# Ledger of designs, part 303: VH-VL binders against o60147

Target 1, 175 residues: o60147
Amino acid sequence: MLEKNKYLYIFRHIQTNQVLLSQGNVLKKTALFQLPYPLQKPVAPNGMRPAKLRKDHWVPLLKVEFPNESMFQSVFMQLLNYRKYRSVQPLTSDLLKLPIPVRRRKIMRQEVPNTIADLADILNKEKFPENSVRLQLSDKSDSEYADWPPSVQIDSEEIKLSRGFREKTTVDEAR
Short names: E, the ipSAE of ESMFold2; O, the ipSAE of OpenDDE; V2, 0.75 times the mean of E and O plus 0.25 times the DockQ between their complexes.

## First folded at step 15 (VH-VL)

Design kb37 (framework fv_dargistotug; at its last look DockQ between E and O 0.65; V2 from the best seeds 0.00; counts 0 for: pae E 7.6 > 2)
Fold by OpenDDE, look of step 16:
Structure kb37 (fold): chain C 175 residues (1-175), chain A 120 residues (1-120), chain B 106 residues (1-106)
Amino acid sequence: as target 1 above (175 residues)
Amino acid sequence: QVQLVQSGSELKKPGASVKVSCKASGYTFRSYYMNWVRQAPGQGLEWMGWINTYSGEPTYAQGFTGRFVFSLDTSVSTAYLQISSLKAEDTAVYYCARGTTYLSYGFDSWGQGTLVTVSS
Amino acid sequence: DIQLTQSPSFLSASVGDRVTITCRASQDISSYLAWYQQKPGKAPKLLIYDASTLESGVPSRFSGSGSGTEFTLTISSLQPEDFATYYCQQDYEYPTFGGGTKVEIK
């Protein structure tokens, strides 16, 4: 069987540090559904779902190449659910002590490292073959948010961005 | 191979309820969203919504809220569509389809469809 | 919701003909477009995903092209088994289908 795309893209919002998962290098609108519903229709701040997808506000955080589609699907689903689970957990007493704006900022800042840590944890549990998963980061320092299992090979090259802050592809270069 | 097998045709009266099953096999059930698609007689395809097979969280399309309920029995890799307070307009073939919708690669596997006929 | 408009709704063709079906999206959906074939009494079958990628097991006479708002499904040489209804579907937003194109025997 012809394998479908086995690449995971994780995008970060340039202002809020919110995180979106994508199988494509172009975010679709439904990706926003990964974010919690706003109490009211707010803008992207406060960890809420933006009303509209502004592609130019999202930049690739990392790209993961999986051994096959099935493994990709499994990890993707787990990542979604890890995040969902975390989002519904009660806030810690420490966070509750903080002013709301500060609290929101702190929570938002944690989305990137938490997502990276989740990915590492999931991959560690999956026990894929050594160096079978290729990880490319926009910022290599982000790899420090987690201990990566032997299955993960970190690419020495950073993600190259094209217009709209997506990874450059051959197709993009031809345009 | 990937297979989705749905329950048989249903004939119901208005106001009744129906529950359609979709049993999956040949893949990891909890790794793919399950979609439901409706097709009225002689009409096109209409996406009803999907269910996260990992968490069980359903998402319903506009027009399919209230009387339509998606559910799972993961122990038997089965998805369910329940329609309550059936109306004549609900007469259609209902398909379950394995979704990479969230991942944007189409519905690559379909059930054979379940005809639900609502008639007085 | 994103609207998909297929054209034509009906197409009469002969075996061996080159057939082209168009799908127009009301918005830019990038490449998040799939094509399906449906025969009477059967479930739809995925032909193309990501606008131009052929699904496994689908004959090479089928091809998809386009991006943004305009997409096309092409059957290079129509075969007897290709007489069916074809649907485009987007999942850039919540999935929506085109109205379908019925390919009939001339």
Scores: ipSAE 0.660, ipTM 0.875, lowest interface PAE 0.9, mean pLDDT 90
Fold by ESMFold2, look of step 16:
Structure kb37 (fold): chain C 175 residues (1-175), chain A 120 residues (1-120), chain B 106 residues (1-106)
Amino acid sequence: as target 1 above (175 residues)
Amino acid sequence: QVQLVQSGSELKKPGASVKVSCKASGYTFRSYYMNWVRQAPGQGLEWMGWINTYSGEPTYAQGFTGRFVFSLDTSVSTAYLQISSLKAEDTAVYYCARGTTYLSYGFDSWGQGTLVTVSS
Amino acid sequence: DIQLTQSPSFLSASVGDRVTITCRASQDISSYLAWYQQKPGKAPKLLIYDASTLESGVPSRFSGSGSGTEFTLTISSLQPEDFATYYCQQDYEYPTFGGGTKVEIK
């Protein structure tokens, strides 16, 4: 069987800083289901799902090339589970003291650093071979949110900023 | 070798329940979503929904949010479809099919199908 | 829900013919379209995914093309084993299937 997709794309919302995971440089409409709704009695008010997928509002955050499709699939499912886990956690006392609009903004602004840290945690746990995972960022300073294992090679070239759903405007880096 | 083996055909009366099993082998069960697809006799394919095999969270297509329940037993790599209060219109072949991440790579492996017949 | 309209719904063809089946989506689905073959009494078999990528083990006479709202499945030289029903399926949103195209021997 020939090798399938081995790339992970992560997008961020230009205004809210919410994060979406993707298999490619074009987001699917179902990607919005990664974002939870607030609970009636909020246990995990991690943000609001936009009413529709606005192609101009989602830009690349990072891209990861894995050694093979099986490793991509495993990491992708683990990242989804980390996000679900965070979405159902009880709020801390400090967060509960904040007015709801302020609380929501603070939680949503954590999605980028949290997702990057979660990715690094998974990669450290998986014990991939040295330099076997290529990471490319739209903003190199975002790598500072985590300590990366020896398996990760951070590409010196940044991803060019693109419009959300344009297939041909996103630079796709392959070696 | 990836295999999805479904339970055998069922003949049921209206109002009964049925539970179709789908046992997976040859791959990491919790790394792929499991889909359920219905095909009434002589008709096309109808997606019923999927279940996240890592978390157990089901998602149901419109029209399947009532009497249909997806579940898992990950210890034996098995997905289940339960249909309650069976109606004549539930007569169909029910397929399980594994999907890749967010279904972008199609359903690349299918069970052999389970015929459920609901008489009258 | 995204509606997929297949055409034709039925065609008769001879062995060796070039066959083209179209699938039109009710909205832009980028390249998120798959094609399946189903023979009577059998489960569907994946042929093409991501609009144009051939699934492993599928004969090279099958090809897919298209993006956005218009997609085609082409069989370059029809073989006896290709007489079947073909379905398109999108996964840009919750999956939906086209109505099918039955290919019969002329």
Scores: ipSAE 0.044, ipTM 0.661, lowest interface PAE 7.6, mean pLDDT 84
Fold by ESMFold2-Fast, scan of step 15:
Structure kb37 (fold): chain C 175 residues (1-175), chain A 120 residues (1-120), chain B 106 residues (1-106)
Amino acid sequence: as target 1 above (175 residues)
Amino acid sequence: QVQLVQSGSELKKPGASVKVSCKASGYTFRSYYMNWVRQAPGQGLEWMGWINTYSGEPTYAQGFTGRFVFSLDTSVSTAYLQISSLKAEDTAVYYCARGTTYLSYGFDSWGQGTLVTVSS
Amino acid sequence: DIQLTQSPSFLSASVGDRVTITCRASQDISSYLAWYQQKPGKAPKLLIYDASTLESGVPSRFSGSGSGTEFTLTISSLQPEDFATYYCQQDYEYPTFGGGTKVEIK
């Protein structure tokens, strides 16, 4: 009868700062379709993208724990919709003055603060119970990109990057 | 309440063209990719590709490029599969099925299938 | 493309038997595997997604397990209505299906 807690895993690209959302602690290769600027170009004539998901290039950004599947799905879909909305907005005049490669780098670097701000905006609009959503970050200073509602509890322990989203091993616990 | 309703069976001669429709209802059409899956008589399921219902961008599996075209009419929440220059080996049941590329929730809704028979 | 190999291709069992169907992936797909049931003349029906999560309305006698490259679908007590062909499907990359397992009830 009881709902199972559900986790949203958010990854950051170590070089580009692009963000990927995942329902599991391991990225699937089709998650690359979330990126407005594919890491691999060009697209094949049949529409398939040359896929090379390098697991070592993606590190944890944050993990969000929801009390049930329904809340997870709502937030996940809204984050994807915010991403779609951002991708079709007109570029600012400042960005248009930049050469295309510089412009793309600047846009990509903003995905981390944008994703965190979007997450907070969604959670502020939803009326989730107090302390029902738990955030665990790789770098707690990233929480400063947004103002969080009472529904959010930020975990005092950061995600250990050397371990990713994996459980602690006996060796790690002994250290 | 989610429904995918496909057009009726088709009997075609080699060299003809066929257009199968898949009308969606009961959900936000543009929020899910539409997959096409083929099943030849007595054979297993074969993924043909999908179409991004938001952008209209199709992706075709190897073996389904050239003669196969995925398209949409978002105003009536309908996806289409067109097969040109039909061959006898195209004889199969063609299914549409909704799914997402981002969430692994499987293809949770399927059309009833459209039998396309290609014979002289 | 990721290849999925199902075994056995055919299975005959009695009502009340525990039956297992195996799906092996050509590479690590984590938990990104679903199971479908298809009855003659019908569209496939989703049973399990994310390797082990039951779809709403699916009887509890169905269960999925596994991660990485080896996955199993188990029917704990086979019923007459379980006569069907079962397929695994991955979406770690572009979707692919296993070859299917036909379950015949004696």
Scores: ipSAE 0.477, ipTM 0.820, lowest interface PAE 2.8, mean pLDDT 87
ESMFold2 (binder alone), look of step 16: mean pLDDT 93; pTM 0.957

Design kb38 (framework fv_dargistotug)
Fold by ESMFold2-Fast, scan of step 15:
Structure kb38 (fold): chain C 175 residues (1-175), chain A 120 residues (1-120), chain B 106 residues (1-106)
Amino acid sequence: as target 1 above (175 residues)
Amino acid sequence: QVQLVQSGSELKKPGASVKVSCKASGYTFRAYYMNWVRQAPGQGLEWMGWINTYTGEPTYAQGFTGRFVFSLDTSVSTAYLQISSLKAEDTAVYYCARGTTYLSYGFDSWGQGTLVTVSS
Amino acid sequence: DIQLTQSPSFLSASVGDRVTITCRASQDISSYLAWYQQKPGKAPKLLIYDASTLESGVPSRFSGSGSGTEFTLTISSLQPEDFATYYCQQDYEYPTFGGGTKVEIK
């Protein structure tokens, strides 16, 4: 099995385009705490637990392989902080003119390009070795949201949505 | 070197309150969640909740709503657990432990524990 | 909450023995399972995270395996310093711990 501590798995919501970060190839329910706009209400009556995670509503956006655990943790922490920073910035006058539900939908739709841009910005600020960070995207056109440093190598193979981030199965081999 | 240093043991009467501190050093305090874990005498480990050190937002496990309060003083890299209206059943060792925000690398650093004894 | 059941709750073994401890989850938690060692009067120490990844500085005689609902901690050759209680812990949802397994040297 691949070392999870050097891989960042990024998921997007099929309907809202909201983004979740994960250290593993399967989302955990507490990942929902990353969202400023929750998709559904908490499962527990007192609101203690996050809402039920719908696995079929989250698909791979991209996978990042880092050379080691320290680089992974540094980038992951910075990426979470970038997302938090974006959530507390003043809204533009154009967004403020929109009804709240329309405004939220528009903001959520931007999470994919924003996350990709933030990732690239973090990697551009770091002095990682050439071709040491590997990106594999579900849609390679998403790489166009940013300019990538020499440390980044983009995989020519896209992530197949039918397989998600999972290992090749007997069913996949039989085809 | 990562260290979590907790305040000393406390002996309290029922109805009193106690505030346990957990001072962090050797790492960026705001980069890691702080967890609180309770262990009653002769019993197993029980997760009480965590506090997001970046936002200051606490989350409590269901059994720990009401009398338990997590807080921070980021200027001194310290997390606090306050227990009000102490009951005999609160007698336990209380641990702070750092966790990575959503990375789930386990709790890789723990405080030494603070024994809180509640007796008449 | 997700419940973790450890077995056995107690075991007695000799130095050099292979020891296995099992942790079962009430639902699929993928690989989001950690193992801890706690010696009497001390704080727990992380041994393994992500089901099978050994924490830095932990002796190689410790290993973890499993995914989904069944997980195992193995000590390949028990040493005197391994006398302790061992706990599994999930964080697929809010963290919960197993009941613990106390390992005593014969």
Scores: ipSAE 0.007, ipTM 0.561, lowest interface PAE 9.0, mean pLDDT 82

Design kb39 (framework fv_dargistotug)
Fold by ESMFold2-Fast, scan of step 15:
Structure kb39 (fold): chain C 175 residues (1-175), chain A 120 residues (1-120), chain B 106 residues (1-106)
Amino acid sequence: as target 1 above (175 residues)
Amino acid sequence: QVQLVQSGSELKKPGASVKVSCKASGYTFRRYGMNWVRQAPGQGLEWMGWINTWTGEPTYAQGFTGRFVFSLDTSVSTAYLQISSLKAEDTAVYYCARGTTYLSYGFDSWGQGTLVTVSS
Amino acid sequence: DIQLTQSPSFLSASVGDRVTITCRASQDISSYLAWYQQKPGKAPKLLIYDASTLESGVPSRFSGSGSGTEFTLTISSLQPEDFATYYCQQDYEYPTFGGGTKVEIK
């Protein structure tokens, strides 16, 4: 059996709601480059530790199953582009009035609804076949951040974590 | 708006058990951890631990292992603190608090507190 | 555990006074410190986090400063509603609180 990259995993920070995208259920340290703010604070006044990925702080937000790797790559790259565009856009006047730490908190809190809206926008644009894309959420109420196209089938089952359990990627059957 | 509402005061005998509830509203319950903080009469604040609202996994501070149990009922957005084999020194106000200890955002929302009195 | 020592434990002040409370940590905690206000019979209220960042809705007369092992909460012009007990709290490791500082009216 061959591993296939047909799953998009989206993770959120349990406390800050910052979002990380992954090509599988394994987060890599390079995913930290998606964040505009450091995950870790400086350890000492004279010392700044490099940001470290702590998996115990990240939980699945949702996963998307695509019929093939090509569709997965297209959607994944477009999501990364949307995040990049958001990071370089001028901030609203309301946000600019806020002190920088307060501004960062408000921006971080919006990453979940923004990512879900962006995902839905991309899927609406691409016009994939009916029920070809399977969406599974950890909290089904998050689906309400967007209007989903006919190509999307939302699973009735939520992603559930239990003590010590880690979700694993599946190996597709060869066709 | 974020609100945490706790159950009412309890008067218990030594050796009894008590279960304090903390009902959350105004935010997505599973997105934030829930902390428990104790304050004995005339004393300061003492962090007891937290529960991961996503996994249900509790973490207890030193001194709060054994008799103390954190649990959840996600269907009603409620966290629970159970204390078994109550002792006089358990007399305190118990607070639940939503907050992020990560990034030092502090505990930004607190329940009103539940007074547990243990006396013979 | 990281221990936090607050001083003074008690202070008497008048409306309009500048009040300063200090919090010392047993080890370097960088900026991982928050300040709370607690009024009698009420839950604590977050005032400041990340040592110096004012929580939304908290009056500008409150300010925090410091890093490492020494931190200060300042109330620039004490108001009647500010008479309360104040606590520092670190989250660099498992959270711990200072012993509190009671600010009473003269």
Scores: ipSAE 0.000, ipTM 0.488, lowest interface PAE 13.7, mean pLDDT 79

Design kb4 (framework fv_dargistotug)
Fold by ESMFold2-Fast, scan of step 15:
Structure kb4 (fold): chain C 175 residues (1-175), chain A 120 residues (1-120), chain B 106 residues (1-106)
Amino acid sequence: as target 1 above (175 residues)
Amino acid sequence: QVQLVQSGSELKKPGASVKVSCKASGYTFRTYGMNWVRQAPGQGLEWMGWINTYTGEPTYAQGFTGRFVFSLDTSVSTAYLQISSLKAEDTAVYYCARGTTYLSYGFDSWGQGTLVTVSS
Amino acid sequence: DIQLTQSPSFLSASVGDRVTITCRASQDISSYLAWYQQKPGKAPKLLIYDASTLESGVPSRFSGSGSGTEFTLTISSLQPEDFATYYCQQDYEYPTFGGGTKVEIK
């Protein structure tokens, strides 16, 4: 619905800090396939359905405004690739010492700082025009997880979560 | 640039099994998921499921659990669909199509299709 | 399971006509809808994704609009090569396709 600008929305789980990327301000149920650790145990034969998306479980982490679709597509695809590469990296000795549930909680908590660092790394490698990328965060302190290039303008106003906007970012439907 | 090339047509008897291949080229195989879509003669398109090419995890749509198996051979950039205990109602053209269900870029590249005919 | 209903099922039009095909979803799918063209004996070809984004290499006479539950595909000036069956497809949940619209050129 955007004429000349394009937005990337990044959501986080309120308890686990797991991250979901979205092309719009409404999460689709299949976005849950991005998660390496599912939130719900499958009960169907061969248990292949994605977990149910729950209202109020996911909140916006940040919103990135790009001046055109080409820049948006490039950054979105690179973020997905970084996320995939991180998911298959060998576990450190420290992590391997932990019981599986504790290990997963520790890894999940790192998704927010990792996603922010990955976004900044991508934007630093791209040579976008000065102040051409607008970044709006729900918590401005999260911007401290990375060093931002001159192409990035961080909005002084944090994301305002109205009831309507919040409801449009989550889906809880019978499946 | 991007190409998906499928194996040739198959004529099978009820109860037999078939394995359809889909060889990808022109992109990094593991960066996009692979979908399977079937089309019965004169009918519309039906999504069967997808396989995450990075993890190897398949997801099957309702109606395609049990007899249908998605697999990969990443060393040759090839995805496979295996159908066991073939039934007459499995007669269809089977397509592989590139796409990751959480991207919403659509299925932007398709194989040419493999006709599987099941008859006595 | 999200049901997509396309209308009309069949459409006859002349070269140069504006053609509109509709797709209705059984629930709100935001903008997560794609349109495909399928010619006889061929694989489907992606035309539009994210409701209104034109795929690279697709002629500008094709356009998509809509959000929520009602979507349209428009061909502004029908050409002979546009005879085909058109399908909508959602990926808000497990992907599903509409029943298709066959466009015949008079």
Scores: ipSAE 0.158, ipTM 0.684, lowest interface PAE 4.7, mean pLDDT 83

Design kb40 (framework fv_dargistotug)
Fold by ESMFold2-Fast, scan of step 15:
Structure kb40 (fold): chain C 175 residues (1-175), chain A 120 residues (1-120), chain B 106 residues (1-106)
Amino acid sequence: as target 1 above (175 residues)
Amino acid sequence: QVQLVQSGSELKKPGASVKVSCKASGYTFRSYGMNWVRQAPGQGLEWMGWINPYSGEPTYAQGFTGRFVFSLDTSVSTAYLQISSLKAEDTAVYYCARGTTYLSYGFDSWGQGTLVTVSS
Amino acid sequence: DIQLTQSPSFLSASVGDRVTITCRASQDISSYLAWYQQKPGKAPKLLIYDASTLESGVPSRFSGSGSGTEFTLTISSLQPEDFATYYCQQDYEYPTFGGGTKVEIK
């Protein structure tokens, strides 16, 4: 019998740099509910987030392999709650000084470094075994947004940018 | 050993309130979402929503806003479903089930169900 | 909401028969589909998740297949204890269940 999945797949939007978390290598529409909306109206979205899931607009950011399902679930739930916390905090005075379009771009741009920093913070808080968490990035320089604990092993090989985390088929490569 | 144990059956008058409990054991309570599923007599399964036990934040499906409230007591690993202003159409078996809406693991553990009957 | 349509709603089969239940989604849900068994008077039991992954402790006669909008649950050799109602469930969006398929043993 196979055990339940132990992978966290993290995607970024190619235009806005917003981040989505997924347990599967294919995004589902409910993932859009993760997006922070500090300027979104409750009834009518203000156009800061994608209205529909366009799978071709989301590319791999990083993939995390955990020792077991329980550790995966704990970290995943904590990451979701970090994102929720950020979305309900008052905007800083620095952000409030910026014009709205510049402010939106800066907030969205920060989701990649924020997600990476949050992941590292959670992993530093937890006492996982040495080299038990494997991290594979699309751009290894993104690992520099945080200090990693001894439990983390960063792969030397980068994820090749493509449509999601799925391996390219012969047909996809011929295109 | 994962186990979800629900409170006993309830017989209520229209307009009354009921509070169903679901006590969890055998796993880390904060790490798994808790879902509520309803089944009216002779009918199929209907997802009502879930609560995130790490944050305490509930999410309700359309049709289960207003009269329905999800809550937790983390100190005793127990989730609660409260239904206010009971109507005859609320007569159903109510299940709690472990799982998250962001993961495709399915609901892998279920309570035994609590029958709530609303009649005059 | 995503609608799930199960067929057939009812079937009668003999012990040893191969039984196939179909679940169709109103839109592409990739592999985000689970199958449950519910025996009379009991809570549902998870059989299969992620369309085709068998849950621990579930007999190997159960299998799931499909992706996108069409999914199937197969019982390769029906046993007396398989008298039950079977439900598919998606969580690509907020969870919804199919209408159920009641399997009666002849």
Scores: ipSAE 0.239, ipTM 0.740, lowest interface PAE 4.4, mean pLDDT 84

Design kb41 (framework fv_dargistotug)
Fold by ESMFold2-Fast, scan of step 15:
Structure kb41 (fold): chain C 175 residues (1-175), chain A 120 residues (1-120), chain B 106 residues (1-106)
Amino acid sequence: as target 1 above (175 residues)
Amino acid sequence: QVQLVQSGSELKKPGASVKVSCKASGYTFRSYGMNWVRQAPGQGLEWMGWINTYTGEPTYAQGFTGRFVFSLDTSVSTAYLQISSLKAEDTAVYYCARGTTYLSYGFDSWGQGTLVTVSS
Amino acid sequence: DIQLTQSPSFLSASVGDRVTITCRASQGISSYLAWYQQKPGKAPKLLIYDASKLESGVPSRFSGSGSGTEFTLTISSLQPEDFATYYCQQDYEYPTFGGGTKVEIK
């Protein structure tokens, strides 16, 4: 009867805009298997800084609160399936003309709008009760990437955390 | 409400330096890069570069290397643009704008602009 | 550098008119195009992002279309507050702006 598996935590990479989904408020190394493209080594300092599991490189994008674990599990699994489906679809002709590193950069930049659109699509297909799903975003303008069903309530307060979803504990504050 | 508030207008002589500030509020400062955009009198918009607010690393467009320095004070959510060895050609309104080449489409919030006039 | 060419550079219109502004890119930029409105003495305001998506708080009379190399901003029924200069901007590579289109009263 724990409150576990009621929240979906979505992170984005500060430079590449790649997205990771997490069942917990702290990102784990295994989450990197969600990425459709292998991570690349660093390029020049003024160029793109490739994603790797440094927790300080991943910031909150979105937190989704579900009323129960069944709804959470359904939506979470569907999101993983949507991400996998996107990774095997044919690329547009404009992207195919680009060198592979440039192409991957452009595709990675689409992950935030794509993830938000996918989440909304899943929630629109499910017949959840009105105001039963709560979204809290780091930037409310990101909600404009999709049309949301009546089941969704968007929190007026944005996420203020710059390093994950974990708030400081009394022990952390004393240190 | 997202706000970017810039410092007031500056009148400088050639060879002087100027430092323009851009104070952010209403969002997580380190989550979005800060861009600088210039507009000379009667001219269009010109992107100067950006600074990664998380790492502190600046990137300058080709025409803005050398005399231009982007910096941050994260403790007060403020970005800075410093121009050294000012020339008459630097006369322009300088804007800060939220967003980066990797994080967003377009610049969704802008400072009000700082007019820098360089004349003798 | 990706060059953006706006046409026309100048447009005279009356309240109620339908206004169309075109932006052409020197290479394919997918949907990585934004439109801004700038009034004299003011900072630019984002109107449209991702080529066709309306920014929150922007009136529905504004719309964007296009992909690749040709993009259009349309104002379906021009209002007095719409007399301004409009800029397109790409961030497919390092950002560049179009030359602007000034919309003036007839």
Scores: ipSAE 0.007, ipTM 0.488, lowest interface PAE 12.4, mean pLDDT 80

